# VH-VL binders against Vitellogenin-1 (vit-1): the designs that were tried, part 9

Target 1, 170 residues: Vitellogenin-1 (vit-1), of Caenorhabditis elegans (p55155r1310to1479)
Amino acid sequence: SVCKVQKNQIRTFDDVLYNTPLTTCYSLIAKDCSEEPTFAVLSKKTEKNSEEMIIKVIRGEQEIVAQLQNEEIRVKVDGKKILSEDYSAHQIERLGESDIVIELPEGEVRFDGYTIKTQLPSYSRKNQLCGLCGNNDDESTNEFYTSDNTETKDIEEFHRSYLLKNEECE

## First folded at step 21 (VH-VL)

Design z4 (from y1 with light chain E54Q)
Fold by OpenDDE, last read:
Structure z4 (fold): chain C 170 residues (1-170), chain A 119 residues (1-119), chain B 112 residues (1-112)
Amino acid sequence: as target 1 above (170 residues)
Amino acid sequence: EVQLVQSGAEVKKPGSSVKVSCKASGGYFSLYVISWVRQAPGQGLEWMGVIRPIFGKANYAQKFQGRVTITADESTSTAYMELSSLRSEDTAVYYCARSENYRTPFDSWGQGTLVTVSS
Amino acid sequence: NFMLTQPHSVSESPGKTVTISCTRSSGSIASDYVQWYQQRPGSAPTTVIYEDNQRPSGVPDRFSGSIDSSSNSASLTISGLKTEDEADYYCQSYDRSLHGWVFGGGTKLTVL
């Protein structure tokens, strides 16, 4: 299952496409919402009028932040900048000239500064996810469940529920 | 301004429970790491447990396993610590403390909550 | 699991240099960052050193931190000691096996 975020559009794990622009505040893209959480993927725009994004991946107790800087993806692990030569030590891989792959306990997150692809094995975390990518339950007819697990047809309400609270982001 | 504001002092009897709250301001509450640390009178700092609100999963020091429960409410940016089966030796000032991640210092502390356990 | 051991107390005259040690019982002291906290009576702790040797804004350069792998210890050094430095000092480090933090026993610094 693959969720894709690009150009203010999201294609969920259940292959539902909808429009929802990110803000300069973090939104929850995908999260393991099981009783034993393993990861979370968050993202925000670098600037209000830009399509460029910053991603934050939480896996276990590690926090990975990646963003495009001077036409190169820069990565921080637990707040510390790491060089590309050290990516492998952190289960991060460069793919091509401008892409990185961040390994998840199951699956991966691929990022190039403008596109976020969260890929999970087909057997992984069915109906156990939450966030803008949906719950990954193989059902596309009722795709939008808010963070409190309420179904909605209002995309704005759906997104607001996954916008992280921050006094500067109200 | 980043602040952690804790609930007021408590006086409890042995065998009872106490629940202390810690309301956080500033930044992304969900992404921070919130720890609870206590300090008995004239004693040192003792780590009790930690929670990352985005996951709601807490981890505890072995000493308090089965007796402490740490929770977080993202909607109110508040963390809680509940300690049960209170004993006289649980008399202490209890602090909540915030870290950006598991590798950064406790850069913000609550003002502390005195819990007195006496018969 | 490991413990962090500090001296119970240290004392020195104003203007002098004092060093507080923090020894890790097992595992390498360099495997995880060491933080140092200052605590004055009736107050919550405040960070004076983080990530072994970094100073937060507002902490004077009289405060410094170091790691000694040979002795498996961290040290907090305060030069040009001032009366205002009188406080309790705690070292702290993350324990990966504990999935939590360990504090040293604390050191009471008295300025004579």
Scores: ipSAE 0.928, ipTM 0.958, lowest interface PAE 0.5, mean pLDDT 96
Fold by ESMFold2, fold request of step 22:
Structure z4 (fold): chain C 170 residues (1-170), chain A 119 residues (1-119), chain B 112 residues (1-112)
Amino acid sequence: as target 1 above (170 residues)
Amino acid sequence: EVQLVQSGAEVKKPGSSVKVSCKASGGYFSLYVISWVRQAPGQGLEWMGVIRPIFGKANYAQKFQGRVTITADESTSTAYMELSSLRSEDTAVYYCARSENYRTPFDSWGQGTLVTVSS
Amino acid sequence: NFMLTQPHSVSESPGKTVTISCTRSSGSIASDYVQWYQQRPGSAPTTVIYEDNQRPSGVPDRFSGSIDSSSNSASLTISGLKTEDEADYYCQSYDRSLHGWVFGGGTKLTVL
């Protein structure tokens, strides 16, 4: 199953489509919410009125940040810029000048500066995922679970619950 | 600027427990790496354990495994360290410290919390 | 898991150069970054060198860090020693086998 984020829209792992404007604050796109978490995928807009995004992938003890700069994907691992020759040492694949794939323990994230595609096996981590991409429970009704696993039909409450708390952004 | 403010000094009896809080401000608390470090009077720094709040899972130095519990509350931007079965040798200043990731220095420290264990 | 060994104390006169060593007991000193902290009495530690040899803003360029793979050690060097440099200094590195950090035992620097 695939979750797609672009142009202020999300299509969840359960194939639910909704509008959710990202902000310049990080939002949780998808996270392993099991008792042994292995990854988190986060994103924010580069600027308030841009469709361009910055992605952050936390994978174990590594932190991968990518964004488009000068029409080329720039990748940092643990705060250090790395060159495409070194991508494979960090389980990152460059597909083109502006397109990368970041491995996850049980899937991958594809990113080109404007679109985030998180792909996980359909049989893994049922009801143990959280974030704006949903919980991967094979339910496509318009019923959402906030970050504290509270059921809501209010998309604004759902979206707001996955904004990471930060005093320096809105 | 990241700031860490800890709870006040504590006096405890042997065999009891203490829970120290560490309130963070600035940045994304959920993305921090928060360690607890203690320092006995006149002695060096001793790393106790770490948590990354977004995952909520802590890892502990072997010496403290089984006696220490480190937790984080994202809603209040507060980390906690609880040390149980206190002994006199646990008398120390306990610090929380933040790093940006697992490769960067502890660049913000709390003011320290003195825990005195005496009978 | 490894230990980081520092001399217990070092001393030197103002204006001179002092070097504080930090020797790793097993595995390579170069496996993970070495950080250096200064601690003055009654205060929390502060970073004086990070990522082996980088200085935070506000740390004078007379502080420097280096790695010596042949002796499996890191060094903090303070040139042009000043009386305000009198403090305890700790090295630190990450231990990937323990998923945690190790501090050296600390070095008391006395400015004579």
Scores: ipSAE 0.798, ipTM 0.908, lowest interface PAE 0.8, mean pLDDT 90
Fold by OpenDDE, fold request of step 22:
Structure z4 (fold): chain C 170 residues (1-170), chain A 119 residues (1-119), chain B 112 residues (1-112)
Amino acid sequence: as target 1 above (170 residues)
Amino acid sequence: EVQLVQSGAEVKKPGSSVKVSCKASGGYFSLYVISWVRQAPGQGLEWMGVIRPIFGKANYAQKFQGRVTITADESTSTAYMELSSLRSEDTAVYYCARSENYRTPFDSWGQGTLVTVSS
Amino acid sequence: NFMLTQPHSVSESPGKTVTISCTRSSGSIASDYVQWYQQRPGSAPTTVIYEDNQRPSGVPDRFSGSIDSSSNSASLTISGLKTEDEADYYCQSYDRSLHGWVFGGGTKLTVL
């Protein structure tokens, strides 16, 4: 299952495409909402009028932040800058000049500054996910559950429930 | 920057429970790592447990396992620590502390909450 | 699990240099960052050293941290000791097996 975020569009794990612009505040893209959470993927725009994004991946107790800078993906692990030569030591793979793959406990997150692809094995976390990528329950008709697990047809309400509020970023 | 404000002092009887709150301002509360640390009179700092609000799962020191519950409310940016079966030895100042992640320092502390347990 | 051991107290005259040790009982002291906190009476702790040897903004360069793998210990060094440095100091490190933190017992620094 793959969730794709690109150009203010999201294609959920259940292959539902909808339009929703990210903001300069973090939105929850995908999260393990099981009883034993293993990961979360968050993203925000670098600037209000840009399609460029910053991602934050939480895997276990580790935090990875990646963003494009000078046509190169820069990575921080737990707040510390990591050189590209050390990516492998942090289960991060560089693909080409401006693409990285962040390993998840199950699956991976691919990021090139403008596109986020969260890929999970077909068996992984079915009906156990939440966020803008949906619940991954193999049903396309019930895709929009808010953070409090309420179904909605309002995309704005759906997104708002997964928006991390910060007075300094809006 | 980030400020942590805790609830007021508590006086409790042995066997009762106490719940201390810690409200955070600034930043992304959900992404913080919130720990609870206590300090008995004249004693050192003792780590009790930690929660990352985005996941809502807490880990506890073995000493307090089964007796402490740490929770977080993302909607109010508030973390809670509940300690049950109170005993006189639980008399202490209880602090909440924030870390950006598990490898960064406790860079913000609450003002502390005195919990007095006496018959 | 591991423990962090500090001396109970240290004392020195103003202008002198003091060193507070923090010894890890098991595992390498270098495997996880060591933080140092200063606590004055009636106040919450504040960070004076993080990531072994980094100083937060506002902390004087008189404060320094180091790691000694041979003794499996961290050290907080305060040079040019001032009366305002009188406080309790705690070392701290993350315990991966605990999924939490361990504090040293604390060291009371008295400025004579």
Scores: ipSAE 0.927, ipTM 0.957, lowest interface PAE 0.5, mean pLDDT 96
Fold by ESMFold2, last read:
Formats: C-alpha cells, sequence, structure tokens
Structure z4 (fold): chain C 170 residues (1-170), chain A 119 residues (1-119), chain B 112 residues (1-112)
C-alpha cells in the first residue's frame, strides 16, 4: 500500500483521497503506532503558499530531514548535512538530482521536494498505522480517526489533530 | 528557547512512589528526546531513561529497570518520571533534559526536583 | 556497557590552563560523540562542548575539546582560567548497547 502527498492532497493507504493543505508546522504523515514503533514520517511546507515541502523521517534513533534546494535534494541525518556519496551508509538512495528514497524497516519513503510517497507492504503494518495517511485497515470510509483515535467526519479537525504542537507556528 | 519546568520538591517515605512532571515550551515537544537524570547530594549525574514523545516508548538504564516509568503526554507537552519502591538512596535531585536527537547534547534542562526519602 | 572515568578534582590558578580527561573503558571513544557539561552549585548543567570539539554560542573560546584515540579518551581544556570557571564538569557519550547515555563521574574544578 502507498500513501501519496502532493499538491495539498493526500491519497491514503486505504485509497481515500482528500484535500489537506499542509502548513509551515510539521504534520504527522504516517507513523508506526504499534507497541514497538519503528518510524514516523512528518512534513511541512517551506512557505505558506508553496507546494514545496520539507520531510522529516524518524527511523529508530535516526532522524533524516530533506528538502529541495536549487533542484537538488539536500539531506541532513541527525542534524548533519551529508553528501550523496554517503547516502547508502544511511539507507538512502538517490534516484536523480532531485529525488531520493529513504528506507523504512519494511517499506520506503520517496521524496522529490513536492511529492511524498510512503510505501508499505499491505500485510506488515495493518491496523498499526496512524497519521494523515490513515490506518491501513483496507476500509474505505468517510469517518476519520483523530490522533487520539476518536471519530470525526470533519476533515479539518482530522488534519488539525495531526498537526504537531508548536507555539512558533500557527 | 526550549524551556523545561519541573514539579516541586517532594518528601516521601521508603516504599512509596514519586511522580515528577516536566512541562516543555518552545519547539516541537513531540519530536524531542527527553531524558531523566538524577544527582544524589554531592554526587555525579546518573542517566535514568529516555522517551521520544512521538513514539511514547521509553528505554531505561538497567539499574532502574522495573522501578522507573517514563511517559509523555503530547497534548500537554509534559513528560513524567515515576520511581517506585523508594529507598533512602533515591534521595536526589531529578532533572529532565531535552536533546534534539540521539546524537546531540542535552541542551535544555529542567530546574531539578529534589526528592527526599526519609524514614 | 562502558564507563567514562574523570579525575575527581583538579585545581589551578587564574590565568593557567587545565585539562580534564574522560577515559572510556571499552570500545572506542570515537564511536559516538562526547559532550561536556558545566554545572554550578544549585543549577542544572549547561553544555560547554558538543560533538567532541564544538563550542555552543556564548561559550568562551578558551574552552576546547579534543579526542585522543591512543589513550581512548576525550579532554576538556580550559585556558586562561577565570574564577567563574569554578564548577563541576561532566563528559557524556551515547552507549549503543544500552540505547542510552553514560556520564563520567564528574570533575570538580577549583580556581585558587
Amino acid sequence: as target 1 above (170 residues)
Amino acid sequence: EVQLVQSGAEVKKPGSSVKVSCKASGGYFSLYVISWVRQAPGQGLEWMGVIRPIFGKANYAQKFQGRVTITADESTSTAYMELSSLRSEDTAVYYCARSENYRTPFDSWGQGTLVTVSS
Amino acid sequence: NFMLTQPHSVSESPGKTVTISCTRSSGSIASDYVQWYQQRPGSAPTTVIYEDNQRPSGVPDRFSGSIDSSSNSASLTISGLKTEDEADYYCQSYDRSLHGWVFGGGTKLTVL
């Protein structure tokens, strides 16, 4: 299963498509919500009216931050800029000048500055995922589950529940 | 910029428990790495355990395994440390501390919470 | 599963240089970054050196850090000692086998 974020839209792991305009604050795209969490994928806009995003992937005890700069992906691992020659040492693959693949424990995240594709095997994270990409339960529904696992039909409430709290962004 | 404010001093009897809070402001609390560190009077710093709030799972130093519980509440930006089966040797100042990730220093510390265990 | 050993105390006169060692008992000192903290009585620690030899903004340039692989140790060096440098100093490193941190025992620096 694949979750795709681009152009202020999300297509969830459960093939639900909706508008979710990200902000300049990090939002939770997808997270391993099992009893032994292994990853989280977060994103924010570079600017309020931009389609360009910054991605943060927390993978175990590592954090990977990437963004597009002058048509070239720039990557930091644990706050340190790394060069493309070192990507493989961090389980990152460069596909071209402007896009990368970041490995997950079972799956991957592809990112080119404008599109985030989170790909997981359909059977490995079933009902153990949370975030704007949904829970991967293979049920298409108009009812969304907020970050505290309560139902809502309000897409903006759903979106706000996965917005990370930060006093310095609105 | 990141600020950590801890709950006040406690006086406890042996065999009881204490729960210390650590309220964060600034930054993204969910993305922090929050450790608890204690310091007995006149002694050095001792790491007790860590939590990353976004995952909600803690890891503990072996010495405290089974007696300490570290939790985080993202909605209130507050971390907690509970130490059970208290003994006089647990008399210490307890600090919470934040790092940006697992490779960076503890760059923000709470003011410390004195826990006194007295018979 | 390693320890970091520091001298219990050091003392020096104002204007002199002091070096505080931090020796790792097993595995390489270079396996993970060494951080250094300063702690004054009644206060929480503050970072004075991070990532082996980097200085946070606001920390005077008389503070420096280094790694010596041959002795498997890190060092904090404070030159031009001032009375305000009197404090306890701790080294710290991450232990991958514990998924946690180890502090050195601490060094009391007295400026006479």
Scores: ipSAE 0.806, ipTM 0.909, lowest interface PAE 0.8, mean pLDDT 89

